VH-VL binders against Protein LST7 (LST7). Designs and how they scored, part 27

Target 1, 242 residues: Protein LST7 (LST7), of Saccharomyces cerevisiae (p53237)
Amino acid sequence: MSSTVISLAHFCDKHGPRIISVTQSAEKGTLGEELLVPDYPTESYCESCLLQFPEESTRSMRCFIEDVPFITTQYSSIRYQLLNSIIKRAFSEETMIYDNMPFIFFDDLRGLNLVIGFKLYDENARGNERRYCFILTVDSRSHDDSMKMLSEHWNFIIGGFDKMIAYIKNIHKSEFLGKNKTVENNLETLNNNAFIGSYLRANKSKFGRNLVSLTDDKFLFVRIHKWNSFLLHTVMNENKLP
Below, E stands for the ipSAE of ESMFold2; O stands for the ipSAE of OpenDDE; V2 stands for 0.75 times the mean of E and O plus 0.25 times the DockQ between their complexes.

## First folded at step 8 (VH-VL; framework fv_anetumab)

Design d6 (from b1 with light chain N33K; at its last look DockQ between E and O 0.45; V2 from the best seeds 0.00; counts 0 for: pae E 2.7 > 2)
Fold by OpenDDE, look of step 8:
Formats: C-alpha cells, structure tokens, sequence
Structure d6 (fold): chain C 242 residues (1-242), chain A 119 residues (1-119), chain B 111 residues (1-111)
C-alpha cells in the first residue's frame, strides 16, 4: 500500500538539508505505536533543526481523525536515508522552489514528491536567510496513480501548504518587527531576495534559531501537525475505492 | 581572506605517534566543518572524516574509523589529525579543507602536510 | 564500496573543448545535485572548480562548466589552455554510507 507523508525540511547552516518533522498516518483502528519509535539510528541535530512542542519532553504528536491515527515525529517510517535523499534533491534544485512555486519530481525508489519552499529573513543565518520546504511524498512505484491523486487534490493540497506558509511568514514578520522596528520597510524586500553563494563567504559567528524561536509561536508545530493530519486524511480518504 | 594553514612535514618511524594541525583564519572557525583528506604518493584523494569545531561533532569514513582521531581546539581555530601508532602505509600527503555544511564540498584547502613513515 | 568512476586520462590541444566524466550509482550521482570538481596541479593542493553539479565559485574561469545526465556528471573545459594541465577529481555525497567519495582522478594533458 502506498504511503503518503508530509515533511517539513530546512537547510541547516551546520548540517545542510535536514528533516525537521514528518507527519504520517497509521491504520484505522490502531494507535500507530510503530510510528513513534524509529527503527534507524538517530541523527544528530542542532538548535535550528529542533522539532519543539510546547511540552519540552514531548518528541511526537498524535491525533485521531475518524479513528485514523496521525503522528508527527522528527523521523519517518520510510527509510531515513531515502527521505534524506528526497530532501537533498529538493534543496539542490533551482531557487524557484522558494517562491512558493510547487516543484514535482519522481524517482523509482522514492516515489512522487511535491515540494513547496519558502524563505525567512534572519540576520544570524548564512546569507541572512533561513530556507524551508514542505514536501508531500507519495511512496509508490506507480507514477500514474500518484499523479492522479495529486491532480485530483491539487488545489486542496496547494491551498493547504500556502496557508501554512503564509501563517509562518506572517508570525515571523511580527516577531522580527517586534525586535527591529527600524527595519520594518526592508523586511519584505529582504525576504524576496535570494542570497546565492552566501555559504562560501566568510562570516562572523552565527547562532542558529529554530522555527519556534523565529516565529515566537510555541504551538507552531502543533498547528503544522494538525494541518498536515487534515491534509493527509482528506487526500487518503477520497482515494479509497469502496 | 579565508585560509587554512597546516603544520610542517613529518618524518616518523613505525609505531610512533603523531598529531598534525590545521589552523583556520579569515572566517568564523566554529561555524564551518573541517575535513581531512589523504593522498598517498601518486594516488587519488581519500576522504577521512570531518569535524564541526563549534561542538566537536565528528564523522569518520568507515575506512579510517578507529585508525585516526580528529579533534579541534576552537580557542585557537585549529583542527587536528592524530595517530596513536603510525604504519608505513600512513605515508601520504594530508589535506585539511573547509566545508560549508555536513558532507558538502571543500573550499578552501590547506597546503597539505607530508607525512613519511619509514624504518 | 561505492565509487565514482573517472577516465584515467584525457587530452586536448590548446583552444579545444574537452569533457571529463564522473559516473556513479543512481543514488550517488544520478539522484541529487551534490557533485563537486577539483583541480590539482602537481605538488599543489586541490582547488574547487565546480560545486552542486554546475555552480562556479568566485574566481574560477567561465571556461569551466559542469553538467549531469543520468548517473554521469561531466566537467567541460572550453578553450583549453596550457595551465589547465592538471589532475581533476569529482566528488559526491553517498546516501547509503553517509560519506564523501572522490573519483579516481583524471589526468588532463594539453598537447
């Protein structure tokens, strides 16, 4: 059975392309316990890579929609290396993915992937920007089936991601303006500029910030979890043939 | 200007210990990885491992795991490659190089340290 | 062991265009754009010429270009000059082993 997952990834100044979170679904009527414990080695993370929930000890989020469990973790039931490959490819593509333009690619091992990228201004980041992307992955060898599913739910999926991205950008803007009132007029311009090649430049010491810090929203990943769960549930239920 | 300067050439005997150094300048030393690459005489480049000086996070190639120790002293912007017991087969040029992120490309490179191990 | 394969040697005359290939597995070269190329003159340290398949660092001549098709990455040098005579190495990240791999190197001779 083809599994669909939604991931949030970022380009870490230390680690490069890295997964922040993965939202997955389990079988109806189960608790989805198998999704809570990865069967692969834990990768190192830094502050900027951190999936953070309101309760500091919480490493995962679970909810139920119509008796289907949805779980968000920093890891995936999909082989970690495969998912990493997807993310690496996503960030290796042209900068157009950061203009909220959907990017789709397929391979025989990794299935169909829809990527939507966005940037956040951060003076403490290389190039003064943090790069993120949402990725919808359909783990299926059937290109046609995967494309059909995407096509049938295109507006819904894209609309969902656009809303999430817009929300993140807005709260980030508010956080930034709260700290730097003198730069209010430049924030939009800065967010729209691509700083290509900045990673090769000599920089002063930079401090990584995670997405919760950048947005000053301790519930951000809870919201993302809920959004992702809703998106997955809708897409998966409508494709079930009676 | 971003620069990596390595320690001078070494002549050693089998069984001896050795520690060579790589000093970075012109950039924030703690914010970039440092990789080590071996090149035996007349041979190609071999990746050995990397270290992030900011927190001393270290990764090794499987071929070099347990054979060498990579370390760093961020207070003096210096990375190290160390052997506890040298072998004749360790004779090579050793390069350090900067990486922008984990498993990224190398730029710039140090000038290299020649290590000769002979009886 | 996952390896990148390069031709042992290539040659060209001044003014010509030459291409050096780097072939790996689908997961190493064919899937993502994290291929880099290095130039090494005799007795010198390697120099980064291309990163992320086709991007040039500042200061590198526009005569050097990179591309990829399938599982093969290519370095092209146009308008070949005597100073281009050197060893060239490709490099990539491997997903399976989480390590950096270098090709065997290619000796470029300018005739």
Amino acid sequence: as target 1 above (242 residues)
Amino acid sequence: QVELVQSGAEVKKPGESLKISCKGSGYSFTDYWIGWVRQAPGKGLEWMGIIYPGDSDTRYSPSFQGQVTISADKSISTAYLQWSSLKASDTAMYYCARQPYEFGWFDPWGQGTLVTVSS
Amino acid sequence: DIALTQPASVSGSPGQSITISCTGTSSDVGTYKYVSWYQQHPGKAPKLMIYEVSKRPSGVSNRFSGSKSGNTASLTISGLQAEDEADYYCSSYTDSDTLVVFGGGTKLTVL
Scores: ipSAE 0.774, ipTM 0.876, lowest interface PAE 0.7, mean pLDDT 86
Fold by ESMFold2, look of step 8:
Structure d6 (fold): chain C 242 residues (1-242), chain A 119 residues (1-119), chain B 111 residues (1-111)
Amino acid sequence: as target 1 above (242 residues)
Amino acid sequence: QVELVQSGAEVKKPGESLKISCKGSGYSFTDYWIGWVRQAPGKGLEWMGIIYPGDSDTRYSPSFQGQVTISADKSISTAYLQWSSLKASDTAMYYCARQPYEFGWFDPWGQGTLVTVSS
Amino acid sequence: DIALTQPASVSGSPGQSITISCTGTSSDVGTYKYVSWYQQHPGKAPKLMIYEVSKRPSGVSNRFSGSKSGNTASLTISGLQAEDEADYYCSSYTDSDTLVVFGGGTKLTVL
């Protein structure tokens, strides 16, 4: 199936490195149904780990670009163990700097991987930060072939990841500022209600939060799906303008 | 101060049951894994398994699967290690330790519980 | 196979630097992603010295440092002191399973 994929992963407080989503392409002219994931129970899933679409029952998203299907799911049934291993290595890199500085690594089994990490402030996370990364994985037969492909698209992919990360950070900051501005105004009026006590306790509480909640954007993963599909289609497009 | 305090030393005979405890304090007990580590006399450290008290998610090392039961009571911030039928080879020091995530580091450690199993 | 290999013993004189290695058995096991190191004095519980390859917890001397190269992690102790005499264990995990493993341990003797 697809030799190039884009993943979104995070470092879960409970589980460590976990994949949130993977975007893959199927053959042009097909519906890509082999990449769709059947329904699965989510009762045991950590809230911060879930891929969350606006409709609760939706576990996969599909779009078509020039008759090529692109599918985003939480995991790939044929690549689950591979992707799980890739994200564990990505977050273990001692040179990972969560300031959008890209790095690459080659895994003999898992291919060439371009990683960009970022952080979001969250009082409900350990250390008040949640760590994420986007990963382009090129599953090629050789390191040299993978590096050549990546070299052709280096600036485009880095720019694409940077743009999505900046978008996420910006709407997260707007959501955070809105909530804290409201509390600040209430404290100026000086009252002794239980809300003030609850707010202080909530700021110290630790629990998983979905990116949808952190951004107050129920369509966030739809936007990520469409953007990652665009990025993949562009790097795989054989008919570029010279 | 984050602490793990274990139950006292035990002297048992083969075939007897045993349940030892590990009480956590100074942190949110349900938000961290509790792992169990065995150290036989004169030997190294052996990871036995872990539990996430928040949802009772429990994992065992293949070497200990079926030999022990790991459990927790989050209402009293206590994790347990239990044998239904002790063997002489179960003689060891048993530590509990907190892990921040499934394959993370161990900090802090409990003081250890010495279990002696002899005829 | 999933194993972490440490030397059985190392020794050094006061003031010297020593290094304890911890090597995974194969790349397909992926043993050295995150590595942590523990010091254990006789009759005492282990103490965390290094986590996530090279990070030191509060209260641990900067004489202790960790590093990783390929499938081998290293604990380096600079300026050896008598109280450093202890057993040292590395720990890591497997790539395919969420299983934690310990190395066999290294007895450090300060001569």
Scores: ipSAE 0.356, ipTM 0.664, lowest interface PAE 2.7, mean pLDDT 81
ESMFold2 (binder alone), look of step 8: mean pLDDT 89; pTM 0.927

## First folded at step 9 (VH-VL; framework fv_anetumab)

Design e1 (from b1 with light chain T98E; at its last look DockQ between E and O 0.50; V2 from the best seeds 0.72)
Fold by OpenDDE, look of step 9:
Structure e1 (fold): chain C 242 residues (1-242), chain A 119 residues (1-119), chain B 111 residues (1-111)
Amino acid sequence: as target 1 above (242 residues)
Amino acid sequence: QVELVQSGAEVKKPGESLKISCKGSGYSFTDYWIGWVRQAPGKGLEWMGIIYPGDSDTRYSPSFQGQVTISADKSISTAYLQWSSLKASDTAMYYCARQPYEFGWFDPWGQGTLVTVSS
Amino acid sequence: DIALTQPASVSGSPGQSITISCTGTSSDVGTYNYVSWYQQHPGKAPKLMIYEVSKRPSGVSNRFSGSKSGNTASLTISGLQAEDEADYYCSSYTDSDELVVFGGGTKLTVL
């Protein structure tokens, strides 16, 4: 199993830090069946937490790059506790992670993690914003090797995440402006401001919305899967970490 | 101003039922969790459970599971804690408090409801 | 059993700095940044003083600060004042059991 994974997480108004998707790689020449998740009750997820593929019944997505399987799921069946710990740590840090600035932390428990956060305006969310982050996790006990890998592929990794985030922001903006032309100025301001105490603000009744709804892109998670798979494959081929 | 106001003090006998209330104001009641915390006389704080009024999702501490019932009426922005049969050991101050998300911190707190159960 | 341990009591003179410790028995308590601190005056409801280890809510004095090292979280009160005399409770979430737990409380006396 690959020691490197990419997660998309968000701060749920109801649940707090939650994983939306995890992209993992399996061993070359296998099907990666161990990474697939069985059917699970969706009642444990609110609308905002849901990973949605174009086919509603689809819970996982798999592709192969050079005989290496890459799989995206709502959660990791193997690294569930680890990733939950990681995302909780990520969202407990200062708001600096929500302005597209890379944040790195590492320890013996959580490995090396690169976090890039971003915000989307949503009047139906508490504080009128939803918080997300991409996380590259190197689950290795060798911090030196992990840091080396990250350093060697820094521009590539950061560039990849920036492109994904930019795409999400752009399509979200387009969707939003198409419906709410009068709020154009607020969108840019909110996306660039720090999240300070927004969760404690008094708001009107709100409801959950997932990224597919926010962007009106039913293929969004397919795209994310492909991008993550490509990133992982590229990094793994050049630096194999134990 | 965000505020939680609890019902008044209760004096009960063992075996009696009781339902106390916590009313929220100054915020969207359905979008935040409400937690209940017990404090026996001269003792520390004990987490009992939480409810999300928006959909009535409820979590209990194992120590209080089956011992109490937590509920909410979002139409009047009120959460409830109830006993079917009180015991003397239920004598305590009971606080409700708002949580920003599941298993988060509590802020603000209600003023507390004193429940006294004695023969 | 998952528990948070606090000293039963601490004391200090006006103007001094004091620290209250909160030590988790489980590794998960120390690994998460979900520690909160509450102040409770006699006959009053608890008040949030610190959340997420070191964040201070609006309206709380900057004399209150939080930190964590290993499995121990700490509340520091600088420039101790008479009104700081109260009980202080730490709290944390535990992933293993999905519980919110409170420490036993610390009585702070201002001499």
Scores: ipSAE 0.836, ipTM 0.906, lowest interface PAE 0.6, mean pLDDT 88
Fold by ESMFold2, look of step 9:
Order: sequence, then C-alpha cells, then structure tokens
Structure e1 (fold): chain C 242 residues (1-242), chain A 119 residues (1-119), chain B 111 residues (1-111)
Amino acid sequence: as target 1 above (242 residues)
Amino acid sequence: QVELVQSGAEVKKPGESLKISCKGSGYSFTDYWIGWVRQAPGKGLEWMGIIYPGDSDTRYSPSFQGQVTISADKSISTAYLQWSSLKASDTAMYYCARQPYEFGWFDPWGQGTLVTVSS
Amino acid sequence: DIALTQPASVSGSPGQSITISCTGTSSDVGTYNYVSWYQQHPGKAPKLMIYEVSKRPSGVSNRFSGSKSGNTASLTISGLQAEDEADYYCSSYTDSDELVVFGGGTKLTVL
C-alpha cells in the first residue's frame, strides 16, 4: 500500500474539519478490496460532508491504471485517525487563507502534506461561503525523502489540483450566475418586496450543502476520483523510474 | 445581541433531580453547538459536553458520561443540563456557552447557574 | 486524557507586559492551532479573549495577543492595567476522546 494519499476535505459548519473523500492505491495486480468500505446509512451523515456517487447504493469507487487499483471512499478504514488529524491541523494553519496558494507542513506523526484551499459561495453556509481543500499526504517519517519527492513533482501536483479546483469553481459559478440572474429578473417584475424576501429565503434552503448540489454535477465525485487516481499514479511511477 | 440566559440558582438535597436551562437569542439557535462547563467553588473550568440543537447530536466528556443528561428544545431555543440524582459534589457553578463547531471556542457564555447540594 | 499546564499565578506592575503560558503536548497545542484564552473576573462568566492561537474577537483590546511555539501557547498582556487582574484559562482541541480541554487557570495579580 502506497504512502501517498489524496484527500478532499472541508470545514463543516457543524463539525469543523471533515474529510469528504480519500483516494488511496493498493498493490499492483490486486483488486484493492481491503480499501473498500462497508455500506452505511446516509441519513446519519451531514449533507455537506457526504461523498455522493451517481448510484445511491455506491459507497466506494475503484479504477485501475496499469494494473494498479485506486479506491476513493468517504473515509479510510486504515488511516481514519491519521487523516482526521491531518485535516484538523491543515485548516488551522495560518497560511490556509483559501486563495489557491499552496502550503506544506510536516511532522513525524502526520508526514508531509501539500494543501490547497479554496472557497465556494453558498447562501446556506455560515458566512455565505464553504471552505475546502485538497491535500496530498506523504505518510513517511523521512522528511528529506518526502520533501525531495514533493519538490520533484511540485508543479505537476499543484497544476493538477488547480485544474480540478478551476473546474469545480467554473461549474459552480455557472450555477451561481444563473440562479442570481433568474432571481434578479423575478425581482424586477415584483414591486412589493416583503413577499419576495420571504420567497428568496425559502428558496435558499433548497440548495443542498453537498458539493454535488452546489455544482449540479452528479458525476463530480467520479471525476475527482479519476483525476486524483491519475495524479497519484503519476507521482508513484515517476519516483520509480530512472 | 447574541445572548445566553440561564435559569436561576438552585438549592437542592442529595438524591433530588434537577434540570437547569440555557436560552439563546439573537442568532440561529439550531446552527451552533451549546456546551456546558462546570466550575466547582474556587476551582477551574471543566468541559462537560455539547449538543447541536438542530439534530440533537450530543457529545459528553468521558468524565461526565452517565453523570448528566444534555438536551435541547429547539422550538423555544433552549438547552438543558439535567441530573437524575444530585450529589453534594455536584455543588458548582454551571455555564452554558456557544461553540461554532464541535471543538470550537466558547463565545458567548451564559451568566451561570449556581447549584448548591447540601443536606 | 491530556491536561494543559498553566502557572498557578503571575504578577506584574501597571504598564508592564506579562506573559501567561499554556503547555500541552504534540496531541494538542504542539500540532493544532485551536487554542483559546478566557478571562474571568470574580463572580463573572469567562470572556473569550483570544481564539485560534492569535485571533482577537471584536471588542477585545489589542493589548491582548496570543502566540504559540512548540507545545506552548502564550497570552501576552501589554500595558498592564488594574482591570486585567483576573483568572485566565487556556483551552485546546485534543486528539483523544476529549474534544476540548481547559488549562488549570492562572491568577494574574496586578501589583
């Protein structure tokens, strides 16, 4: 099992830092079934924290790149406590200012972590914004070896995260502009504003707090899974090539 | 404007039950945690547990698990701390405080409810 | 469970700067930046002075500042005034089953 992991996390209004998804690899030539997670009832999960695949019964996503399995799940059964600790540290770092500027941190327990934070507008969120990050984790006690790998792949990893973040922001911005344009047009036709204010407040509760709902893309987490699998595969193979 | 107002002081005997209250105003009561903090006379602060009134999700410090019940009635924006059988060692000041997330800071605090348990 | 260690008391003269320490472990203060500081005058509820190590809520004087180095967080009060005489508590997130733990408190005396 690889020492490198990619996570997507957010700062939940209820829970604070929570992992939404984690992408891990298993040994080449296996099916990676030890990384799959059991079924669980979704009603007990916070909507904003929940990993949602298009088929409601699906809890894990798996793909294969050159006979290496990559698995994306809500949580890691093996690394659960480690990754929860990592995101609690990451969101507390002073350099986490959600401007797409990457930062890193390291300690002996949590390894080396590369973090890029971003924000999305959400009327239903505290402060009208939801805070997210992608994290690449190198779970290794060797700071020098981890830093060397990260420095050799710096532009690739940051570029990869930036592309996925830009995709998410662009489809979310299209929903936001469309929603605001429609609301603005309706407001122009109604001259007595009190009822419209109540109507708008009721409608803002219809936005799910889930990232799928914010982007209106039921395949979003499939795309994240495949992209993160590609990123992981690339950094694993380039480190092993002469 | 955000305020937490607690119920008045209580004088009780060992073995009696008690339920004290904390009413929130000036904010969305269901969107924040309410934490309970104990302070024995002349002693420091002890975190007891929290509740999220929006869904009644409740967490207890291991030191207080099974000793008290934390609950809320979101229809009246009120959280509660309850004992089924008080002990003399329960004599303390009890504060409620708002937390922005499950391990967040405490702001604001209620004024406190003094509970005195003596024979 | 993990405890935060504060000195029992600290004293200073008006106009001086003083620092109150809060020492934890790598399971709390050493790893995370979720340290808060509270001031409590006698007979009063605690008041939030600093959150997330160094952030100041609205209405708190800029004479109060927070910092962290290693496993130790610090509250610094500059330009000490008589009204600053109070008990001060730190708190932090912990990795264990405790979500939040308080320090034992520090009594600040203004001479």
Scores: ipSAE 0.758, ipTM 0.884, lowest interface PAE 0.9, mean pLDDT 86
ESMFold2 (binder alone), look of step 9: mean pLDDT 91; pTM 0.939

Design e2 (from b1 with heavy chain R98T; at its last look DockQ between E and O 0.70; V2 from the best seeds 0.00; counts 0 for: pae O 8.8 > 2)
Fold by ESMFold2, look of step 9:
Structure e2 (fold): chain C 242 residues (1-242), chain A 119 residues (1-119), chain B 111 residues (1-111)
Amino acid sequence: as target 1 above (242 residues)
Amino acid sequence: QVELVQSGAEVKKPGESLKISCKGSGYSFTDYWIGWVRQAPGKGLEWMGIIYPGDSDTRYSPSFQGQVTISADKSISTAYLQWSSLKASDTAMYYCATQPYEFGWFDPWGQGTLVTVSS
Amino acid sequence: DIALTQPASVSGSPGQSITISCTGTSSDVGTYNYVSWYQQHPGKAPKLMIYEVSKRPSGVSNRFSGSKSGNTASLTISGLQAEDEADYYCSSYTDSDTLVVFGGGTKLTVL
C-alpha cells in the first residue's frame, strides 16, 4: 500500500540534516490517533530544529479534510528511520543548490522524493544562511504508481511548495529589514560602541535560529500544517485536480 | 590559525588510568564537534566517538561504548579521552579532529598522542 | 556490512594519473554523498583532501579530484609527484550507530 508524506527539514549547524515537521494522513473516517505524538522531550533539540506551535503544551497538530485526518508532528512514529534516511540523502544531492529548482530521486528503499530547497539569511548561522527543504515522499509498493502520481501532480506540488517558500521568505525579509532598521535607529539615537553592538548581535543570534523567530510569526507552523494538509489531500484525491 | 594541540606521548602499564587532552584554539570551541580517531600501529583509522563541547552531547561508536570516556571542559577549550583501566590492546596513536556536524568530515586534526601500554 | 573496501596498494609513475577506489554499500556510499578522502604521510596526522565526494578544501591541489558511481567512490590524482606517496583513507556516513566509517587504507607508491 502506498502513502504520501510532506516533510520540512533543515541542515542544522550542530546535527546536519534534521526533520522539523512531517505531515501525514490517516485512514478516512478514523481519528488518526496512532499518528499523534502528544508529548516528547524537547530539551534535547536545538532551537533551530524545533517544531513550535503557539501553545507550549502542543506537540502535534491535527485537522480533518473530508473526514480524512491530517497530522503534523516533528517525527513519524511509523516512518522515523525512513524519513531520517531520506533527508540525509536529499541534503547531500549535488542538485540541491537551494535555488527553488525542484529535483527528484528514487530508490527501492526510500521511494520517490520531490525536493525543493531554499535558504534564509541569518548572520547567526554558519555562512550567514540557514538551509531548508520541503520534500514530498511517495512511499508506494509500485515504482510505476509513484511516477504516475508525481507526473500527474507535478505542477500542483511544485506550485504549492513555491507559494509556501515565497510566503516564508517574504515574512522573513520583512522581519529582517524591520529588526535591522530598528537596531540601526537605536544606534543612531545613541552613539555606537563595539560592546553595545556585540550584545545586540548576541540577542539577534538567540532569536534568529528558529523559523518562528526568523519570521516573527508564532502561527507559522500552523500555516505550514494546514497548507501541507491541503496539498496532500489534493494529490490523494485525483478528482480535485483539473 | 585554527589549531588542535594534543597532550604528549604516554607510556603506561595495563590496569592504569589515563586521560589525554586536545586543546582547541583560533575558533569558537563550543560550536563544533571534537571527534576522536584511533590508529593502532601499522593499522588504519577507526572513529571512536564525538563530543559537542557547548552542551556535552556525546556519541560513541559501538566498538568503543563503555571502553573510553569522552569529555570536555569548555572553560579551557579542551576535550579529553579517558580510560579507567588500560589494556595492552589500547596501544595506538589517538587523534582528535574537528567535525562540522555529527557525521561530517575531519578537519583540522591534532598532531596525535601516542599511547603505549606494555608490561 | 559497515566497512568500506579499498585496495591495499596502488602504484604509478611520476606524471601519470591514478585512481584509488572506495567501495561501500547502499547503506553508505551508494546512497549518500558524504564521502571524504584523507592523505597520511608516515608519522603525520591525516590531511583532508576531498569532502562531500568531490569538493576540495582550500590549499589542496586541483590534481586531486573525487567522484562516485554506484557504491564506489574514487580519488583521482593526476600528474603524480613523489610527495603524493602516502596512505589514503576514505570515509563515509553510514546508516548505523557508528555514523562514520573509514576504509582500510591504500598505500600509494610513486615509482
Scores: ipSAE 0.754, ipTM 0.884, lowest interface PAE 0.9, mean pLDDT 84
Fold by OpenDDE, look of step 9:
Structure e2 (fold): chain C 242 residues (1-242), chain A 119 residues (1-119), chain B 111 residues (1-111)
Amino acid sequence: as target 1 above (242 residues)
Amino acid sequence: QVELVQSGAEVKKPGESLKISCKGSGYSFTDYWIGWVRQAPGKGLEWMGIIYPGDSDTRYSPSFQGQVTISADKSISTAYLQWSSLKASDTAMYYCATQPYEFGWFDPWGQGTLVTVSS
Amino acid sequence: DIALTQPASVSGSPGQSITISCTGTSSDVGTYNYVSWYQQHPGKAPKLMIYEVSKRPSGVSNRFSGSKSGNTASLTISGLQAEDEADYYCSSYTDSDTLVVFGGGTKLTVL
């Protein structure tokens, strides 16, 4: 099992920091069935937290690159506690207020983590914003090896996340402008600003929206899966960490 | 203005049941958690549990799990804390407060409900 | 019962600056920035003074500030006034089954 994992997380208006998706790799030559998650009813999830694939019954996505299985799920069945701890720490950091600003943290329990945050405007969200982050986790106690791997693949990893974030922002903008043409100039400003008090009380009722709804791209998580798989595969092939 | 108004003081005997209330106003009641906090006389604050009125999702402190029931009626923007059988040790001030998310801060607070349990 | 550690009492003269500490573990204060501070006057409900370690709610005096170092969060009150005399409680998210925990409280006396 690979020590490197990519997660997508968000700050849920109800729950706080929550995982949306986790992409993991299994051992070469296997099917990676141990990474699959049970079929949970969708009603048990907050709308904003939902990993949604084009087929509603699909809870996991799997692909193979050079006989290595890559699997994306709503959560990690193996690293559930670890990843939840990681995302809670990630969103507690002040650097998360800046879009596309990478920050790194390491500790003995959570390993090495690279975090890239971004925001999307949504009038139906508290504070009119949805907050997200991609997290590359190296689940290793070797700080030196993890940092070496990260440094060697820095541009590739950052470039990959930037590309994904840019895509999400672009399609979100297109969807938003399609409905609200008069707000074009404000959208960029709103996406780049942190709203002070955004998580405080509101008089108007809000409701949850997932990324598929926000972008009107039913294949968004398929794309993310493919991108993550490619990133992981590239990094893993060049540097295997214990 | 956001406000939480709690029900009045209660004087009860051991073994009696009790249900106290917390009514929210000035905000979207279904979109924020309501937490309950106990404060025994001359003691500190104790987290009891929380409820999300939008879907009645509820979390309890291990110390209070099974000891109390937290509920809400979103139609009247009211949260409840109830005991099936009171004990003398339940004598305390009970506060409700809003939370922005599951483990967020408490703001604002209700005025508190004093519960006195004595034989 | 798992609680955050606060000094039982602190005191200061008007105009002085005082600091109240709140010490936890790596499972709460040491890892996460989900620390809050509450002021409670006798016979009154607690009032939020600081959230997320250092953020101040609207209406709270700028004399109140929060910080964190290691496993210890701190509330600083500058320009101490008579009205600041109260009990102060810290709170934090925890990795345990107890989502939120409070400190034992600190009594602040203004001399």
Scores: ipSAE 0.839, ipTM 0.915, lowest interface PAE 0.6, mean pLDDT 89
ESMFold2 (binder alone), look of step 9: mean pLDDT 91; pTM 0.936
ESMFold2, look of step 14: ipSAE 0.735; ipTM 0.870
ESMFold2 (binder alone), look of step 14: mean pLDDT 91; pTM 0.934
OpenDDE, look of step 14: ipSAE 0.012; ipTM 0.579

